# VH-VL binders against c1abc3, part 36

Target 1, 185 residues: c1abc3
Amino acid sequence: MAAGVQGESVARNYAEALLVLARKADDAEGWGALLRQVADAINNDVNLSRFLESPRIAAEQKSVVLSKALGDKVPHLFLRFLQQLVKNRRQMLIPAIATEYETLRDAASGIVHARVTVARETGDEEAKMIAERLSKATGKTVVPHFAVDPSILGGVVVRVGDTVMDGSLRRKLGMLRRRMGGTRA
Key: E = the ipSAE of ESMFold2; O = the ipSAE of OpenDDE; V2 = 0.75 times the mean of E and O plus 0.25 times the DockQ between their complexes.

## First folded at step 16 (VH-VL; framework fv_recibokibart)

Design a3 (at its last look DockQ between E and O 0.80; V2 from the best seeds 0.84)
Fold by ESMFold2, look of step 17:
Structure a3 (fold): chain C 185 residues (1-185), chain A 122 residues (1-122), chain B 108 residues (1-108)
Amino acid sequence: as target 1 above (185 residues)
Amino acid sequence: QVQLVQSGAEVKKPGASVKVSCKASGYTFTSYWMHWAKQAPGQGLEWIGEIDPSTGSTNYNKKFQGRVTMTRDTSISTAYMELSRLRSDDTAVYYCARDSEFWTGDLYFDYWGQGTLVTVSS
Amino acid sequence: QIVLTQSPGTLSLSPGERATLSCRASQSVSSSYLHWYQQKPGQAPRLWIYGASSRATGIPDRFSGSGSGTDFTLTISRLEPEDFATYYCQQYGRSPLTFGQGTKLEIK
């Protein structure tokens, strides 16, 4: 789900807290996968989403349903984390929390996410080449997320976190534009 | 000074219910989850479940689901555990125990009540 | 359910001796979620060691805990008379939370 400015800050705080708990469990990857599964269930099951969102259902009732559904299938502190979200009326932020958790986990593992804006749709082979060049340039494993914006006039704009590409990285990517054929005017 | 004071011993017949209380003092009652555990005579400890006093949310050991109800009254800082349809193997000392701080991830039972003996006898 | 098996069931030793108490889990438990409690007859349990190796407040340094995965140990380097009690390990990693059956440390 989409998050406002306040929701994004809250989601980051919960993701950071969850990562602390997951590291104590020595399973940051597994807890991230669990959180993503819960987030996907919320996004894809309208009855679950309506149940969790409803102000007419007490936090206790929502928490008990989570306990019965998940209690023996997930780490106990993971269940307690979800129950803390319900207590604080933040359970609808779980998709945003999952996204932020994945970003934090990947950053700790030398994986970074890049927003790559291109003028034209990219094929799988071009996407792989861009990821490989970005990874070489940054010294990290880069997971690109492509968006199409024809207004950039055939260029490529890359954002890693809040950072826009510097000139040395632009030089290394120059051959990539050549192979994509470029777009002018 | 944190204290958990439990209600007195009880004698019950098979098929009856018992409700044990645990009065908390020396801390903010709604800030920490409360656990309940069973210790049959000469036996080890068995976890029954837990309650969040702030919301009333519960997690039960499935062995006790359907027979256990945990509640609380925040106005008197008291947690309750009710066990129904009692049978002879429910004879035990029942403890309440306070959870530690959740967000540290170091969760354990840091304070315990003195225990309540429940005897189920015909 | 994670089963915790403690050994030995009873350990008979004299003051001044070293005690080694074992706790084996039926599946892996993060050391952060493995705890030890001491209980004397007629008393409630008390937190003794948390996170496999960290002593609770006021616990003497003759007590040490170690282990990871499925195998955990509580060691008392030099027994004092007050150390004779029953010790339980507990896992907090998976519901239901479970305790070992206890090791009774008794005076020989």
Scores: ipSAE 0.847, ipTM 0.938, lowest interface PAE 0.6, mean pLDDT 88
Fold by OpenDDE, look of step 16:
Parts: C-alpha cells; sequence; structure tokens
Structure a3 (fold): chain C 185 residues (1-185), chain A 122 residues (1-122), chain B 108 residues (1-108)
C-alpha cells in the first residue's frame, strides 16, 4: 500500500530517527539492510502483513511476536525501534521507512535516487546511459528508478526529491501547441 | 524527583513463586521502559528483561524465559516482576531500573529501585 | 550473548593514587552503548559513565571513560575515599543486555 503524502512525511521522520540510532551503533548499512529485510517480509508474506495490519491484534501481542522472531538476532535498539512503531500503530509504514532510510543514508554518501519516467520500457544500455548522464549532470552518483508512462509520448521525466525535470515529448508538444494558438492537451 | 520504590524482602521455598513490585513516581510511568536485574550475593548484575508500561510489551532474557512474567498497573504506576519455580540460585537482590529516553539513542539505566532481597531456602 | 570481562577483579589502592579499570567485550560494542555503574555495599547501582566516555550528572571530573571496539577503560585520576566501590560495565547493544562481573576498588 502506497503511503499517502502524510505517510511519507511520517516515514521520513522515522527513517531519520533510525539513522541516528544506526549511526550511533556504527552500523548504518547493517541496520538499513535489516530494515529492508523486514520490509520485504511484510510485502511478500501475506500472513505477516495481515497480522501486523490487524487492528484486532493488540500492540503488545505484535510486539511479543517481534521479540520472539528477532530477539537476539538483531541489535537491541533496532528491535525496540520496531516495537515503537507497533506502539504508535505505524508498523505498516515499515516499507516506506525502509525506502526513506536508504534515501537518507545514500544521500549522506553522495548517492541520489531519481525517479525516471519513460514512455516505453528501456533496455539495460539505455538505462545505464540515463544513469550516467544524470550522474554527470548532478555531480553525484544517481540511482535511477524507472517507471513506464506512455502518456509522456517520449523523452524522460526525472524526479529527484522535490525537483522535477520534465524533458518529455508531451511537454514539448504542449509548448508548441500553445505557441501555435492550440489548446492545452 | 524520580523515585522507584520496591516491595520488601521475601522468603520463599523452592518451587514457589515470588512477585516483586516497583512503584514509580516523579515521571510519566508509561513513557519509559522498565528493566529488571538480578544480583546474587557477592555477584555481579544480570539483566532479566524489560517491559513497556504503556502496552505491556516485554522482552526477556532467554535465561529466564518461561519462569519470569513482567506486568504493570498503570493506575498506580507500578511494575511487577514474577519469578516462578524458584530454586536456591534465585536467591538474590532484584532491582527495577528505569530506561532512559529512547529516541536520543543514549539508553541506559538512569534510576534504580532500592532492591528487593528474595531468599529461596528449604 | 556479549560477554564483558572486567579486570582486575579486585583493585587495592590508597587515596590519591590513580585507578585504571578495564572492560573487555567478547565482540565489538559501539561506544554509545557501553556504560559504567558504581555500586556501594547495600546500595543500588548508580549510572556513572555513559557512552563510554560521558560522565553522568554529578560525577566528578577525576573520572573518565575511554575505549572503543572491544576494549574500554574507566580511569580515576586521583582516588578519593568515596570512590572505593564496585564498578560494573554494561553493554546496551545486543540482547540480552549484559554486565561485567565488576571490579571492586578497595582501600589498601
Amino acid sequence: as target 1 above (185 residues)
Amino acid sequence: QVQLVQSGAEVKKPGASVKVSCKASGYTFTSYWMHWAKQAPGQGLEWIGEIDPSTGSTNYNKKFQGRVTMTRDTSISTAYMELSRLRSDDTAVYYCARDSEFWTGDLYFDYWGQGTLVTVSS
Amino acid sequence: QIVLTQSPGTLSLSPGERATLSCRASQSVSSSYLHWYQQKPGQAPRLWIYGASSRATGIPDRFSGSGSGTDFTLTISRLEPEDFATYYCQQYGRSPLTFGQGTKLEIK
């Protein structure tokens, strides 16, 4: 389930908090990996997802299950972090938190994640070229995440954080239409 | 001022159960996790487990798993630690200790109860 | 579990002397999650040093903590009579939380 805008903000806050804890633990990468594993489990295990999502199940029961499952297998504060999410009924944001955490962690390392929308599916070579061009343009290592939207007709739309670069054919055509006295499509 | 006041000394027979209380004051009881520790005579400290007073969620040391039950009564800001199937090596002073603020990442036992002596003897 | 081994078990010194207490972990522990407690006979432990090197509130500056990885040290630059007690290190990194066996600092 895609977290709404509000959910994304909340997820980011938790990700920031977790990153602070992880850095204190001198293992930001390890904690991120653990969080991703938990997120993947939630996304891929229907039973787990239902269990965590169920309002009929008390927070303490969910917390106990986490304790039994993860216990001494993860850092103590990592477990406590998850339990805090359960306490606050935010456990279903774990996938979003994982994504935000990775974004934050990578940003600190000069890695930027970009959403790249294309009109058709891109091949591996094309994807690589786009990544390289974006990296060169930004001076950072850009990791592109591709989405296909035929409505852009061609070109690319790139989103990095709150910045959108629309190099789509749709936009160009729209501009031309406007210049020619045509109506906005 | 933060205070943790524990129940009085207990004498029990092997196989019995003991329930120690820890009354908290001077802070919001449900905002901090509570820990329990064991100290045998002349020995060091051993962590038993922790409880979230807000939810009742617990994390136990596996060594005590199955014999220890931590509970709380939020109405009177009191945490409880029950140890069952007592044996002679359970003779110890038991402490409750408040956890510090979680989100700072600086977690330690900042306040302690005065301790409760539990003696297990035949 | 992470085992914390303190040394020496007993340290006999006189007021005015320097005391060095060691805590060794069986595996690496973040300095942020290594703490020291002081305990006097008949009393509960009291937080003394947190995060390996930070003094708790009210702790004199003659106390200092240092270390990283698996080796941590508590140092008392000049012993005062009230410093004679048992000191425990603790790790908060992994479950179960664990303490060292303690170092008893006694008066010579």
Scores: ipSAE 0.870, ipTM 0.955, lowest interface PAE 0.5, mean pLDDT 93
ESMFold2, look of step 16: ipSAE 0.842; ipTM 0.935
ESMFold2 (binder alone), look of step 16: mean pLDDT 93; pTM 0.944
ESMFold2 (binder alone), look of step 17: mean pLDDT 93; pTM 0.945
OpenDDE, look of step 17: ipSAE 0.864; ipTM 0.954

Design a4 (at its last read DockQ between E and O 0.79; V2 from the best seeds 0.85)
Fold by OpenDDE, fold request of step 18:
Structure a4 (fold): chain C 185 residues (1-185), chain A 122 residues (1-122), chain B 108 residues (1-108)
Amino acid sequence: as target 1 above (185 residues)
Amino acid sequence: QVQLVQSGAEVKKPGASVKVSCKASGYTFTSYWMHWAKQAPGQGLEWIGEIDPSTGSTNYNKKFQGRVTMTRDTSISTAYMELSRLRSDDTAVYYCARDSEFWTGDIYFDYWGQGTLVTVSS
Amino acid sequence: QIVLTQSPGTLSLSPGERATLSCRASQSVSSSYLHWYQQKPGQAPRLWIYGASSRATGIPDRFSGSGSGTDFTLTISRLEPEDFATYYCQQYGRSPLTFGQGTKLEIK
């Protein structure tokens, strides 16, 4: 479910908040990993997802389950963070929060996450090449996340934060079409 | 001014239950977690658990799990700690303590109740 | 659980002397999540130092906290009569939250 623009903003805010806590714990990486694990669990475990999403289940009950499951296994404030999400009925944003957290964490380390859309599935070598080119272009270490969209026809569309670089064949063809149509008028 | 006022001393028999209250004032009761701690005579402090007054969510020390129940009444800004199946070693002063602000990361017990002596004797 | 061991158990000193209290953790604790409380007989504990090195509101400058990892220290540069009390360290990093057994600072 595409968390609307508002959802993304909320997720980012929570990610920032968590990062503050994690940094104070001197374990931003570890906390991020834990968050990702929780996110993955939500995405892959239908029962867990239904449980957390259910409005019929009180926040208290959800929080208790989290406490029992994670209490002594995770940092105390990490657990509390999750419970705060439950309290605010934002627990289903955990996957988005995890993504934003990783983005923020890595940015601080000079690592940039890029969404790379390709028309076809890329091989390992091609993926590496793209990563290297992007890293060279940005002066940062770029971690590409690939998505396949045949509608772009070819090339790559790269999104880094709010910046989109569309090098797709679709765009090029569109530009050509406009140029050709403009000459007929 | 933030104040936590606890209920008075209690004497109980082994096997009985005790419920200690902590009335909060001077702040928004539901905005801060409340903790409970145990201090046996001449001993240190032991964390029992915590409660989110806004939701009633609780986290307990496993040592007390199954015997402790934390609740709250938001209408009167009061937290409760109930300890059941009392034993002689439960004789202690019990404290409620408020958490500081969570989101700043500077989280500690900033305010304490005056303590409640619970004596368990046959 | 994280065990906090304080040393010494009892520290006997005179006013004007320097006091050094130690708190050792069984595993690493973030400085941000290590706190000290003061307790006088018949009273509730009071926050004294938070985040290993930050003085709580109203705490005199003669008190200082330091340390990282597993070793933390509370230092009183020059003891005043009102400083004689029991001091507890606490960790807020892992559940269950735990306290040290305390160091009793008494007048020699």
Scores: ipSAE 0.883, ipTM 0.967, lowest interface PAE 0.5, mean pLDDT 93
Fold by ESMFold2, look of step 17:
Structure a4 (fold): chain C 185 residues (1-185), chain A 122 residues (1-122), chain B 108 residues (1-108)
Amino acid sequence: as target 1 above (185 residues)
Amino acid sequence: QVQLVQSGAEVKKPGASVKVSCKASGYTFTSYWMHWAKQAPGQGLEWIGEIDPSTGSTNYNKKFQGRVTMTRDTSISTAYMELSRLRSDDTAVYYCARDSEFWTGDIYFDYWGQGTLVTVSS
Amino acid sequence: QIVLTQSPGTLSLSPGERATLSCRASQSVSSSYLHWYQQKPGQAPRLWIYGASSRATGIPDRFSGSGSGTDFTLTISRLEPEDFATYYCQQYGRSPLTFGQGTKLEIK
């Protein structure tokens, strides 16, 4: 966890730096999408991951491969950012950097992620309704992430940051809970 | 005072190679990327590519890829650009130029060498 | 690649006059990555305006830059004798980095 916590702190610093560059390009969303694509490639392609991780491959060689693969397909400073990560031996943090970047970009746009624990699996329409009610209650655009815990008797537990909402939203969500019981797939 | 001092003029025949040097002083050489640009007689500027002196990493303009090699020697704070298989239209002044600081996002060429004239004639 | 087209190619004016130099990009360029350089004969280029509108250190306030998207302008409010030179715009947004072909500002 200690190593994970250190990696998260470093990842956040790089995400903040990338957001500065992306805002100068007036394309914070597009640069985030590009970073997510690279992160997903690292997570899903074991050969790419091994190549980038390998201490036997010089930073220059990794950097040249990135230049040839991406140079004419991405903003120039995005390529340079990836090359800086390789120089600093931080390229394996790219998935964590992408996650931190998305959090930072969403916070600036008034978007908040909420953990929503429900007793039963929720359908798409009910999930949308919960998101709309949470957004109205918080004054922000809420993106819910659902988890199922059958042990919560009849309730919905919502966590937004360090705030747990188990009370005042209960009545407003009660109608949706009844829908979930009648709309099982 | 940041200074970039380039090697002297060269006269070459078609098919030869030329290697231009750019000696940096007044700053930490390995902290800033170095660029090379071409200016043919009476023409504008054309970017050739860039090198990170700390790692040797390069990005080339694809028009020059295959004929250009950028290197450096960190012990003497010197960047090099070698252009091979020279043609008469390679006759130009070649400049080195330093990037400003990357992480601010205000990035441009803040210091330039004096230029090196390369003449290719038979 | 992003082509930068400057106009006019040559601008003949007298000291005291106002100069307007245009740089048009073939596709949108963030103003943060659009720069202007001045070059006099026999000399290297010098950074003049960066980020479309910010003057480099020591550049007189009679120089101003503006623009966004595909259209950018360098304006000199009252020409001084020292201002007659060639001006290049440059984009740093996409590889390859590119320069405009230049506008030569010459004395009438």
Scores: ipSAE 0.856, ipTM 0.944, lowest interface PAE 0.6, mean pLDDT 88
ESMFold2, look of step 16: ipSAE 0.846; ipTM 0.938
ESMFold2 (binder alone), look of step 16: mean pLDDT 93; pTM 0.947
OpenDDE, look of step 16: ipSAE 0.882; ipTM 0.965
ESMFold2 (binder alone), look of step 17: mean pLDDT 93; pTM 0.947
OpenDDE, look of step 17: ipSAE 0.876; ipTM 0.965
ESMFold2, fold request of step 18: ipSAE 0.853, 0.856, 0.844; ipTM 0.942, 0.943, 0.936
ESMFold2 (binder alone), fold request of step 18: mean pLDDT 93, 93, 93; pTM 0.948, 0.946, 0.946
OpenDDE, fold request of step 18: ipSAE 0.883, 0.880; ipTM 0.967, 0.966
ESMFold2, last read: ipSAE 0.852, 0.854, 0.853; ipTM 0.940, 0.941, 0.942
ESMFold2 (binder alone), last read: mean pLDDT 93, 93, 93; pTM 0.945, 0.947, 0.948
OpenDDE, last read: ipSAE 0.879, 0.881, 0.881; ipTM 0.966, 0.965, 0.966

## First folded at step 17 (VH-VL; framework fv_recibokibart)

Design e1 (at its last fold request DockQ between E and O 0.77; V2 from the best seeds 0.84)
Fold by ESMFold2, look of step 17:
Structure e1 (fold): chain C 185 residues (1-185), chain A 122 residues (1-122), chain B 108 residues (1-108)
Amino acid sequence: as target 1 above (185 residues)
Amino acid sequence: QVQLVQSGAEVKKPGASVKVSCKASGYTFTSYWMHWAKQAPGQGLEWIGEIDPSSGSTNYNKKFQGRVTMTRDTSISTAYMELSRLRSDDTAVYYCARDSEFWTGDIYFDYWGQGTLVTVSS
Amino acid sequence: QIVLTQSPGTLSLSPGERATLSCRASQSVSSSYLHWYQQKPGQAPRLWIYGASSRATGIPDRFSGSGSGTDFTLTISRLEPEDFATYYCQQYGRSPLTFGQGTKLEIK
């Protein structure tokens, strides 16, 4: 279903709670990987998604299935966290929770994620150059996520957290414009 | 004052079932998971499983899967553990124990019942 | 499953002596999820040390816990008569939750 602003706030709250548990386990990275695997399973397995979403199946039943499937394969409190989500009918938010968790974990380690919108698909060399330039401009390690929007009128739109960068930092991104445009005044 | 009070001793024959109760008081019963553990005579402790009193969700030690059923009655703040197809090596003291606060990640068994002796003999 | 092996099985000491109880895990356990319980005959276990090193409420400061990874220790700096009991370590990190087999601390 559609992710709204209220859904992002709830997902962030759960991600923050999970990060507390994961840090007690001294494994914020590993718990993030587990959460992403569960999120991907929900997104890629229609039968699992139908089972978890079904209002006909009691939360207790969903919880027991999770226990049998995961019980000895994941940290115990990770299983308990998933069972809390099922109890609260929030298990379909797991993909959003995984995204928020990754953002929170990376923010604590000096890594930031940037949404980079371009008019045409980027090559690997161009992607590397953009990431390096954004990292230099922000003073942090930037992980870019590229999207293509042919409707933008020449250039690159960058969003980092609540900050949008377009042409406003032109001198810091001047080399990227020359490589992308090839346009001469 | 948190207190867990268990049902009295039971004597059973092989093949029977036993249902041990654990009545909680002094806290919000549905806010903390409840565990059950077995201690055979002269032996250490063995975890059987746990139940969330609010949802009824359970996690069992696979060693007991298929013979154990944990339930609760929230109206009387009581957890139950039922063990079926009893054998002589099920003779033990059975304990209920409450979790501490989950969301802090400082989780341990902070309160225990007094134990229930179950004797399985012909 | 994670097997916790305690040593020694029985430790015979006199009041006033220092006791050292060991708990070894078959695989790594976060110290946050390694706990110690005390049990006297005919009584339920009681939480003693949680998170490897934190004393439960009301536990005297002569008890200390330490360790990480696979090796954990409970130390009693000067034994009192009331300290003679069986001590169990427990891990809460992976299902099934498991206890060590216990160390019986008895008076010499």
Scores: ipSAE 0.849, ipTM 0.941, lowest interface PAE 0.6, mean pLDDT 88
Fold by OpenDDE, fold request of step 18:
Structure e1 (fold): chain C 185 residues (1-185), chain A 122 residues (1-122), chain B 108 residues (1-108)
Amino acid sequence: as target 1 above (185 residues)
Amino acid sequence: QVQLVQSGAEVKKPGASVKVSCKASGYTFTSYWMHWAKQAPGQGLEWIGEIDPSSGSTNYNKKFQGRVTMTRDTSISTAYMELSRLRSDDTAVYYCARDSEFWTGDIYFDYWGQGTLVTVSS
Amino acid sequence: QIVLTQSPGTLSLSPGERATLSCRASQSVSSSYLHWYQQKPGQAPRLWIYGASSRATGIPDRFSGSGSGTDFTLTISRLEPEDFATYYCQQYGRSPLTFGQGTKLEIK
């Protein structure tokens, strides 16, 4: 379930908090990886997801399970962080928190994640070319995430955060139509 | 002023249980995790576990897992540590210790109780 | 489990001398998660140094902490009579939380 706008804001706040802790641990990358693993487990393990989302199960019980499962396998404060989410009934935001954490971490390293919409599936070479072009254009290292939408007809639509760059053929044609219609008036 | 006051000395037989209390004052009891530590005579410190007074969540040292139970009564700002199936090597001074602020990342045991001597003898 | 080994076990010095206490970890520990406590006979431990190098409130400037990775040091530049006690290092990085076995600083 896509965390509503409010959920996204909350997730970002937790991601920021976790990043502070991770930096104190001198392992922002490692903590991010652990968080992603937990997120993946929640998304892929139906039993785990049901357990964590069940309102019939007390937070204390959920916390105990986390303690037993992770224990000495993760940093102590990382475990504590997850338990805090459980305490606040926000454990189901862990996947969203993981995404926000990665975004924040990478931004600090000059890495930008971009959603790239294309009209058809791109091959490896095309994907690489797009990544390079975007990196050159932004002056940052761009990691493209591709989505296919035939309705754009061609070209690319790039989203970075709240910024959208529409270089699609659809847009280009629309502009031409408007220009042609304006000359008739 | 932050204070942690523990219950008095206990003498127990092997196989019995002991419950030590730690009464907190001078701060918001539910805002800080509480730890317990063991110190055998003439020995160093050993971490037993921790409890979140706000939620009751606990983390235990595996060494004590199955024998230790940490609880709290928020109405009187008191933490409890119960150790069961006592044996001679459980003879020690037990300490409660308050955790510092979690979210800042500067986390340590900033305040300690005075300790409780538990003697296990046949 | 992260094992913290302190050395020496006992350090005999006179007032006015310099003391150097070592704490070695079996695994790398973040400086932010390495702490020192002082304990006197019959008393509870007291926080002394936190984050490897930060003095707790009320701790004299003759005390200093340093180190990173697996090697940490507590230094007392000029010993005062009240400094003779047992010092423990502690790691807060991984469960279970662990302490060193302690260094007893005694009067020569």
Scores: ipSAE 0.885, ipTM 0.967, lowest interface PAE 0.5, mean pLDDT 93
ESMFold2 (binder alone), look of step 17: mean pLDDT 93; pTM 0.948
OpenDDE, look of step 17: ipSAE 0.880; ipTM 0.967
ESMFold2, fold request of step 18: ipSAE 0.845, 0.844, 0.849; ipTM 0.939, 0.937, 0.941
ESMFold2 (binder alone), fold request of step 18: mean pLDDT 93, 93, 93; pTM 0.948, 0.940, 0.948
OpenDDE, fold request of step 18: ipSAE 0.883, 0.882; ipTM 0.967, 0.966
ESMFold2, look of step 18: ipSAE 0.846; ipTM 0.939
ESMFold2 (binder alone), look of step 18: mean pLDDT 93; pTM 0.948
OpenDDE, look of step 18: ipSAE 0.879; ipTM 0.966

